# Ledger of designs, part 15: VHH binders against RCC1 domain-containing protein 1 (RCCD1)

Target 1, 376 residues: RCC1 domain-containing protein 1 (RCCD1), of Homo sapiens (Human) (a6ned2)
Amino acid sequence: MAEERPGAWFGFGFCGFGQELGSGRGRQVHSPSPLRAGVDICRVSASWSYTAFVTRGGRLELSGSASGAAGRCKDAWASEGLLAVLRAGPGPEALLQVWAAESALRGEPLWAQNVVPEAEGEDDPAGEAQAGRLPLLPCARAYVSPRAPFYRPLAPELRARQLELGAEHALLLDAAGQVFSWGGGRHGQLGHGTLEAELEPRLLEALQGLVMAEVAAGGWHSVCVSETGDIYIWGWNESGQLALPTRNLAEDGETVAREATELNEDGSQVKRTGGAEDGAPAPFIAVQPFPALLDLPMGSDAVKASCGSRHTAVVTRTGELYTWGWGKYGQLGHEDTTSLDRPRRVEYFVDKQLQVKAVTCGPWNTYVYAVEKGKS

## First folded at step 22 (VHH)

Design w1 (from r1 with S62K)
Fold by ESMFold2, fold request of step 23:
Structure w1 (fold): chain B 376 residues (1-376), chain A 124 residues (1-124)
Amino acid sequence: as target 1 above (376 residues)
Amino acid sequence: EVQLVESGGGLVQPGGSLRLSCAASGFTFSSYAMSWVRQAPGKGLEWIGRIYTSGSTSYNPKLKSLVTISRDNSKNTLYLQMNSLRAEDTATYYCAREAYTDSSGYSDYGMDVWGQGTTVTVSS
């Protein structure tokens, strides 16, 4: 390789079924820890009880409630009951397999189909690549679903570049930077201003005129990142996963400010009641059915996002990681189990002089790829 | 205030039966699917099964013949009946609240509330 900077994966959050997250002790890890030293991992896909690791050399390994291995794997995508695996075939086409997760890759898959390789754009001799990572298939003309039918065609006119599945919904980013959503909408996760479901891909009108570069889908919330580094976020906010004010931090009964310190004239600490300074209930947002612009501290530009069931992680252009949302398993990476309704930088990577390059959230844990900062 | 408390563990001989209880408080019990999960010494967690708000159940196929899950919403109580116990069933048994049940009826999105567990030892 031409690069000289080492890179490693780090994990934190829930690991109670024996998933590897750094040291892998106990049921949860509250601070990032390096994992699988010396293994060239190119994909991490995590479910509630197990995690799939794919190496650049084509080895797939499962950790947690399922433990097994397979070779010649290009990609994997984990859901709790089903594992999708894309294998390099002996011929020109790849083989898509769907395994029962408990099989641990032993025996036969539940289902398998040959899939076509990546195709270039229709009208352009220098067209953009059509395939990304699972669940989007290499042809960009279908995706894999964790529920039968496993092979789901996409209209070729969509020109999909990225597709992400939340628990009940889908986000599609097309080649022009437009975003489509479909599936369940009862928590506003589709971003159309209603709570109604959509059976077919529907364009997000609220994002018209903007070019999106990245999408992420969580349990019941959605994120996209524009080419200029702006974050748009929508859906469920009961746990603060949108970085908008939550009910539990906004309601009465708090006698001590969360991080606020106010002093009387004599230097004693002032306590606030009811969350709001005027004594009224503080405002909160339980559901945001339209994309909301989210600013990171210091105006940092975002480049990547990933979502768990109730938390959100974002990587900045300068290699910082911010997390927020439900944190009771330590999946926010702040050495505690505190939930947050505001972005907070994960200081571990700054303290270790690491640049975060990628993040992948499982439902209740977080995996991060980081490299040592280059010095020039 | 959200709490799950298991009870009914103890020593039982091989081939015996045991019924565990889980008392729920601090939330609307009848609105949540619930699970039993166990952890043998030195091992990770193992999911046993789930009971939905409707009373329908889903089980780990490896344990289906050995266990029965039920609930009594009027008592906010979850139950696990275990039969024909073997030494390998020695574990701490936890009840847990499922984090969500989707519109298709699936609930395997993880747990957000746990009990402290009750220990079952199968030995002669």
Scores: ipSAE 0.724, ipTM 0.888, lowest interface PAE 1.1, mean pLDDT 85
Fold by ESMFold2, fold request of step 23:
Order: structure tokens, then sequence, then C-alpha cells
Structure w1 (fold): chain B 376 residues (1-376), chain A 124 residues (1-124)
């Protein structure tokens, strides 16, 4: 029984409602800050104004505009108006509860249903559990939505293993590594080369022949990571959240005038700014409706991604964390409030000799799990 | 340059009323949902309420009886009317722009522009 290396969670970005990310004194934290020591957190799910934490011992705690705690919690998923909680039931079944966020964990949930997960480890002791995390239900036959109806069936033939919700769209990763998207598309976040909405899951044909290992959905952008460590990214880029060229990251997106509406061969919308003092206008991309390959510095391979409303975070195979996009709350973790349209390594973890293992973005903040590096 | 400027704060006796204003500039005001948020000394932010582009409102249920939010799109101005004020309502009051309003009319995606705030003190 070998001892594992100690790990800890860190947070940065917006915390103005008192979310556990800092002391609650100010609105935001610009550098990674360790969360309370001694708590064995296994799931973090953050919304704009509150964050849900689940421990390995089954304790759920809320921090921020919502407060409260509950036991026997297997998973939780937070949106601004709604908290979904998966709890252990009296038998082998789990209980899915949906709470209004303002009254979460007090009184009765808005809705509850017993869910029968596929057996995990019970049927295949040598295999890894196939159960997804919320919002995907353990049966992989449905997911929870923040908008009624809260229980959303999925066709069994999709064979979902991961599902991520953005603000207005969904991404589904199936057992074969194929990606589906549906929902709103007006910022190109569905990745089909149009801005049309899709009512039902639609396969991303542009990724055919590739095997994806991870998906992440932001407010209005999308990311997936292949098994070989390549990043594909699409959707809205007015804040630089795609790490594609943007027009100097104007303070607010509405002050950026669109100068052209034509699309490139890859479906991206190319714009040109007014002339530079001594050069041709530089192109920039406001919307990327097809998956674009994104290279990290030095060709680093990605293994995990997470998205907030207007920012993106990626973990590499060597345990580095890269962030980009809107940074005005400090959610990029670079000790400043600068927004970026290029990947930048979060130096805090390198300086502290920490290896990043997981990242979870709230809409305007970032939570990171990291462990100490082994000493040579 | 996008900005929000609150005004109308000051000293008010308990039981009194006060109307705060927020002047918006540098963006299409009528296209955004807007919120009021307050911060009492030593406390975190507390959301007060939101007014949507449609003119509909949504309030923090703890504060609903105290406040009314309105907007005048022709003047690019957001208003907060507060009545029956108590000492506990002493705070800095912020005007904030909701970061996004989706196609279904939801605007609970956070805020991306803040004013500097106006201070309201309720004291005898």
Amino acid sequence: as target 1 above (376 residues)
Amino acid sequence: EVQLVESGGGLVQPGGSLRLSCAASGFTFSSYAMSWVRQAPGKGLEWIGRIYTSGSTSYNPKLKSLVTISRDNSKNTLYLQMNSLRAEDTATYYCAREAYTDSSGYSDYGMDVWGQGTTVTVSS
C-alpha cells in the first residue's frame, strides 16, 4: 500500500460573492491560491456566483452566493440557477436531485429521480469505470440540463462517455472518440461550418478519422483534445478564447466593428482592422465555426481542457497549465488582469515545483488540482 | 470606451428612500441586460436584481420588497429605486452589465463591466 504524493486544489479569478478561491475580501484573485488544506476534494463545479465542492468521503459543500452541505454525495454540477447532485441511495441505485440554487440543500429539491448506473468495476474488476460525470448521468442514457426539462434522454446508440454543457450548447464524446454537438450555434460553437442551431446531436464530420479523448464547452466556444495530444478549438473568439488572432482584445466586444463578412475556406470569418501606421491591415478571427488545430509552445501535448465563459485552460502531458482568453478577473492565473489571444503557461505551478493534473473552469474563474513533483 | 457611472448615493435616514442612477456609454445599452449589485462594508457582493432588454425584472428574493429597477433606453440610464431603507442597507451600490443575454432571454452568465459604485449610508 504505497503512499500517494500529496495534492491540492488551487483557485483564481472571480470570487466576489465569497466563493472559496480567496478570503472573500475582494472581487478576484490574480494568482493561484491554495484552497483550504486537509480537504480531499474530488470534484469542483463552479457557476458565476457559487462553487460546489465534493470530497472523496462524499461531502458536498457550497461556497459563495449559495451555502450548505450534504452527505453521501457522489457528484455535483453547478449552474447559476440550478444545482444538480448525485447522491448515494439506500440501495445500489443513485439519487439525482435538482435544486434551485438559491435554496440549494434546504428543504426539498425541485425534482429528484432514482438512477440506475451501469455497474462500475462490479462487472469488470480489471477495467476502468465507464461512468461519466455530471451533467452526464451514470447510465449514459441521459443528462441533466440547467433548463427544463431537467432530465434529457440520449439515444442509446450514441454510447456517450463524456458530455459537457456550454451556456447554449452541448458537446458529447462517444465511446469511439467521436464528437457530437447540438444547441445554439450563433457564435460557431457547434463546429459544423454554419451558425445554425441544431436540435439533435450532430456528428462533427470535420473530426472524422480522429480519436478524441476529451471535450470541453465554454460559454460560446468548444474544445476537444485528441488521444495524440492535439487541440481542436472553435466558436467565439472576441475575447481571444480560441487563441486565434483577435483585434487587440477591445475592452468590450461591441466596440469592435466588423469590417468584412466573408468566410475563409475553413469557414472562419476573417476581418481586417483599419490600416496599421506602416503596414497592411492584419487579419483577425471573430468566429471560427470549424475545428481549428491549435499548437501549444514547443509542441507540447495536451491531455485535459476546460473552458469558462470567455477563457480556455489546457493541461499538458508534462503537467503544465496553459491559459488564454478573457482575463480581467485574473482567471488566467498570470498575476495580472491581461487578456490573451495566445496560450501562456501559468508560471506559478512551475515556480512551486507542482505538476498540474486537472483543471476545471467556472464561467469567470479557474480551479486546478496539482501535485508535488518528484525530486531527482 | 465602455463605462458605467453611478450617482445618487449619500446619507439617508432609516425609513427613507433613495433613487440611484447609472449612466452607460460606449456600448449599445438597449442590447444588454443590466444588474445592480451591492457590497456592505466587510462583506462580499450581493446581487440585487436584473432588468432584461425586454424590460422585465428579476430580483434577489431577500431584497424584492425594498427595490425597483427600471431603465430608460433613450437616455442610456439604469435606475434603482430603494424604499424603507434600514441601516443594514448601508453599502456601495454597483451598476453592472450582464456579460451576455442568450436567445432564450437568460442573462445569468456573469458581468463583464462594472461602475465604480456609489455609497449609500443609512444612519440616524
Scores: ipSAE 0.750, ipTM 0.900, lowest interface PAE 1.0, mean pLDDT 85
Fold by OpenDDE, last read:
Structure w1 (fold): chain B 376 residues (1-376), chain A 124 residues (1-124)
Amino acid sequence: as target 1 above (376 residues)
Amino acid sequence: EVQLVESGGGLVQPGGSLRLSCAASGFTFSSYAMSWVRQAPGKGLEWIGRIYTSGSTSYNPKLKSLVTISRDNSKNTLYLQMNSLRAEDTATYYCAREAYTDSSGYSDYGMDVWGQGTTVTVSS
């Protein structure tokens, strides 16, 4: 068993309220910064103004606008107003608690329920029933919502393996690798080819016949990663979060180019004759209501994905991190605040000879778990 | 143009009270949850509290006893009443619009519009 080399968590993006993103003193961190050394963090969940960290030892710590700590925690899910905490019981039972984020985990939770893990049916020999991660409950028969009612039942027939919540929608991955979505669809984030809302989980027909390994939901966009490493992405593309051409970035580029040209007082109009090859300007895509296949540079296979409000992060099979979309707070990790409508590799991890293993996006920040590359 | 303009800041003595105002323009004020945030010199942002579209409020527990947030939708104005001010309350105070506010007043995607801030100095 190759001794899993101890990894570290890194953070970058918005930290205006003191969210731990590393050693940075500013309101934002533009490059990956290691979190506190020596803390064995196993789960990161970030809201906009605070981040929840769960250690392997079962300690929950909040950083940012919310403070507090708790023990015997298995998992946590952070939203701006509410914190869901899965606590270990004295037995196989877990206790789900929903806290007001500002409560600092003091007093009484707003809501609590015992959760019994479904007995591993005897028949799955590969039976590590991957206990669903919050917001999916361990029994996979419900999920926690940041809005009351906090407990949302799921039909048992869905056999949910993973659930991700966007601003107005939910994305569910079932045990067979099928994807369901429901909720608001005004930005095409449901992937059904319409902008209509779905009140109940609806199968994404466009992905039928494909086996998905992972799902991610941003504010108003959705991502799936297939078992083969293909990325499917759909929804809102206001900031290039779909890695599709967006008008907003084109206009910003022209404005910066104009301002840069005005500052050169020397009269040489370097007419960058950008050879407008008469190619019809690639149409800007504001909304992609169907899953679009996205190719990473060099044909890299994706294995993990996470989404912020308007940015996307993908981990490749080789342990590289690609990010794109809204970058105003440095949440893309490229040492700048530029937004991108194309996947860009975060060079920090490559330069540091780190292999990225996990990524978790908050609305305006990104957290990454990475390990040192084995000396070949 | 979407704009927030804070006012009412100034010098106040310890133990004094102050009411800040935030005038909103360029958007449907009543459709957004609003927050007050402050930044003390050399410190990070501190969330003070939020008022939802329903008029319900949430506060920083540290400040809950000292502050009251209210809104007048007819005037497109957000208010922050502060009482028993201390030197520690010296800061620039910002009003901010919650980026996404649903019908329930829920917002989880940040404050997208900020005012320029109004400075409050608590000094003898």
Scores: ipSAE 0.723, ipTM 0.887, lowest interface PAE 0.8, mean pLDDT 90

Design w1 (from r1 with S62K)
Fold by ESMFold2, last read:
Structure w1 (fold): chain B 376 residues (1-376), chain A 124 residues (1-124)
Amino acid sequence: as target 1 above (376 residues)
Amino acid sequence: EVQLVESGGGLVQPGGSLRLSCAASGFTFSSYAMSWVRQAPGKGLEWIGRIYTSGSTSYNPKLKSLVTISRDNSKNTLYLQMNSLRAEDTATYYCAREAYTDSSGYSDYGMDVWGQGTTVTVSS
């Protein structure tokens, strides 16, 4: 019979509008908290003020500044003003709907269109398994945009497998594991070595020869994970979201002290203050316009990544969760509000004997799916 | 130290008016869109409105007829004018800095700096 490893979702970070992370009166939670006990959630999509939850039974629920529910939901994708919903129709077609977030799924959507999945007539009974994650549509020939026109065609030659939208840019992973980016580039989030915008998808030349398995787009930074578990990261780093040295994390002395220490080869501490004899300022990187290889502290392989507006989360092959970046709402999950420019393991899951299987970041919060450690 | 400090709260009678101020320090105030947000007793946060770097505004439709947001960049100060106050407007009022304004002028990516809040009580 099939192995069963029941799991649970956990949330942490900003919840001031009543998002399911806390009591609905507090602004933030600083350590992982179990969500919706007994509910079989299969998709979490969070925006600044609300979160959409989809269950395996097809129920969509909104929590936060918008509250509402709908049935027959296959997928949902939340942005602050717009909620995209993929619903099952009475027949084989799916229905893509775009809702004003404040409508709470009442009345009429702003826009709707029937969407046909992959070609009919195959001996593929699992047409439902062909539905991609929004914003990429099931046909992989278009994506949904949070701004009109909502339906955006993709050139068939791109052969898209995954598409992620940041605040001002897009990342596309193709069937061969190549990465394309387009949109705004003023923080280096496109990864082409310039700060120029790109109107159409452009291949990341710096990743040629590598096979990527996943992409993630943050507010203004980008991440991909290779098939072999390597992390490449680029874009804006003013909050440490790239795990590269920052100046702005010195706003409290505790943050600087914890993040400024990097041992030399002989074990001596790196000096980061401007008090050095030569007067040179501590090194920092505000923008990284080329993909940078990121090593996790234990050399663990990454398998999943997700980005918020100014933070990054990565799941390792062994079920650990690492977070870094802006943490002042507690969205890093370390039981404090400390920001980091280096990856740190979220100890809650280790302490609870849980293996992390998935992570999805909202702009200022983090949602995590974890299971009890299996016997081995 | 990046800081926002609200002032001007207090007791006001129904139908009255009140002007709240928010003093900003530690950052380039003129470069950020700013918002007012309130929290009524027993409720979550409710967004009131935003003022952009251009001086244009947008408001929560439920509150638009009652509020006016303005800013004085020379004094690094954000203002909220409230008129025709009702008992349901009793709340703690916060000013907040918008985290980002994108190249299209949108500024709804969340807030990264908050004041301590000032309490407004509307009762006779």
Scores: ipSAE 0.722, ipTM 0.888, lowest interface PAE 1.1, mean pLDDT 84
Fold by OpenDDE, fold request of step 23:
Structure w1 (fold): chain B 376 residues (1-376), chain A 124 residues (1-124)
Amino acid sequence: as target 1 above (376 residues)
Amino acid sequence: EVQLVESGGGLVQPGGSLRLSCAASGFTFSSYAMSWVRQAPGKGLEWIGRIYTSGSTSYNPKLKSLVTISRDNSKNTLYLQMNSLRAEDTATYYCAREAYTDSSGYSDYGMDVWGQGTTVTVSS
């Protein structure tokens, strides 16, 4: 077993409430910054105003608007109003606790339930049923919702492997690699080609015949990564979070370009005779109600994805991080606050000879786990 | 233009009370959850509390006994009542709009509009 080289977590983006994003004292971190050294963090879940960190030793720590710590924690999921914590029981059973975020880990939880992991049926030759991560419960028969009722049952027939929650929708990956979505659809985030809501899990027909390996849900957009490394993305594109042309960024670019041209009153009009080939301005896309295939630069294969409120992060097979979408708080990691409607590689990890292994986005920030590149 | 304007700040004696107001304009005030946030000199932002579209409230447990948030939708105004003020309550107080408040009054995606703040100084 190749000894997994010790890695580190990095953070960037909004930290106005004291969310740990590294050593920065500001309200924002615009470049990846290492988190506290020596803490073996295995899970990061970020809400807007606070972040939950779970260590391999089972310690949960909250950073930001919510504070506190707890032991015997297997997993945690943070939302602005609600903290879900999976605690180890005295036996094989786990205890799910739901806390009000403002009083998290103090006093009594709002709700608690014993969760029994589904016994790995002997006959599923498909190996280690990767115990679903919160908000999906280990039994895959329910998930935690940030809104009451907090416990949401799932049909056993779905065989849920992964579940991600957006602002108004849910995205589910089943054991066969099929994708289901339900909830609000007004921004096309369900991927069914309509803007209508779905009350029950509906199969994404557009992805039929494809095997997905991972799903991610942002505020009002959705992402799938196939086993072959293809990225499918759909939903709202107000800030370029789909890596599709957006009007809002085009207008900002023109304004900056106009302001920059007015400042250089010195006469050398470098007429960039960019031949205006009369290419019809690429149509702006505000909503993409069907999964669109997104190509990364250089034809890179994706292996992981995560979404914030209006930004997207993808990890490639080679361990590179690409980010795009809303960048106002530096949550894209490019040392600026510019929004992007195209995938851009986060150069920090390349420059530091780090291989990115995981990414998790909060609404306005991004956390990344990276290891040192092996000396070839 | 979407705008929030705080008022009511000033100098107050320890043990005193103060009511802050936040006037909202340029958006449908009643459709958004609202929050109060403060920043003490040299410190980070501290969340005080939230009022949902329903009028229900959530508070920072540290401040729950000292503050009351209310709203008057007819006046597009948010209020923060503070009692038993201490020196440690010296801060700039901000009202903020909760982004993308849903039909249930819930928001999980931050405060997108902020006022300029009003300064409260608690000093003898």
Scores: ipSAE 0.772, ipTM 0.906, lowest interface PAE 0.7, mean pLDDT 90
Fold by OpenDDE, last read:
Structure w1 (fold): chain B 376 residues (1-376), chain A 124 residues (1-124)
Amino acid sequence: as target 1 above (376 residues)
Amino acid sequence: EVQLVESGGGLVQPGGSLRLSCAASGFTFSSYAMSWVRQAPGKGLEWIGRIYTSGSTSYNPKLKSLVTISRDNSKNTLYLQMNSLRAEDTATYYCAREAYTDSSGYSDYGMDVWGQGTTVTVSS
């Protein structure tokens, strides 16, 4: 068992309501900062205005617009109006509680249900049935929705392993590595080649024959990572969150370039005739309604992905973090507030000789777990 | 242009009441959940409460007894009634639009439009 090197959590992006992102006193953090919250965090779930931290000791702490703490917590999932908490029972049973986010975990939950873990069927020797993380319930027969009704059943036949929720859609990864989506599709976030809504889980046909290891859902975009390390991405690209050319960034770049054109004293506009090689301007993509293969720089394999409202983060097999999309609050971790329509490596972790192991995006912020690189 | 304009701030004595208004323009006001947020001098943002498209409200538990949020869709106006004001309530008060409010009147993706704020000073 490779001794798990002690790691730390880092945060960057929006923290206007006092969300723990590190030592910064501002409304936003533009570079990764180590969290003050103890090194014992095993789960981070961020809504827009608050973040839930679960420690290995089972303590839940809320930071930001919501406050409060609870013990005996196994998992937590934060949305703006709703906090789902999985609490350890006296036995193998878990208690799912749904709280109003503003309740500070005081009083009575809005809803509670005992969750019995599905008996490990005898035959899967790979015993670490990674109990699905919230919002997927441990029994994989339901998930928590931030909107009423809060309990959403899933067909047992789906054999859900992971579930991620976007603003209007859901992505489900099953035990076989197949991806399903349902909900709103107006931004192509369902990946079925249409903009139509799907009321029921629909298999992504474009990914048939491929085995996915992970899914991530942003506001209106979707990501999956294959077992081979390939990234598939689809949905809305308004802010470059698909790492595809977007008009909005091109216009912003031109405006910045125009403002940076110092008026020479003599009023002559130095038209930098950058030789526009007649390459037809790469078409801007506003919506990608089917999965597109995304290559990371240097052909790096992805192993983890997470999405915010309009940004994407990917962890490589070598422990690098790449981010792209909307960067207005520094949620990309590049020490600026620029948006990107291309994957960019977060150099902080490289410079600090840290290996990134996990990433979790809130709508406007990013949390990262990293460990020190072993001295070879 | 999408705009929010707060008004009604000023000087008030401790124990006094104040009603703030937020005028919305440039968007379909009735289609968005709205929030009030305040910032005291030298402090971070504090969420006060939200009103959904349905008219239902959610409040910061610390402030629930002191504030009431309402809306008049016919006037494109959001209101914040504050009672029993204390010195600690001195702040700039902002109204904000909840981004991407869905058809159910809920949003989970932040406040995308903010007013310039109105300052409330509670002093004797």
Scores: ipSAE 0.721, ipTM 0.887, lowest interface PAE 0.8, mean pLDDT 89

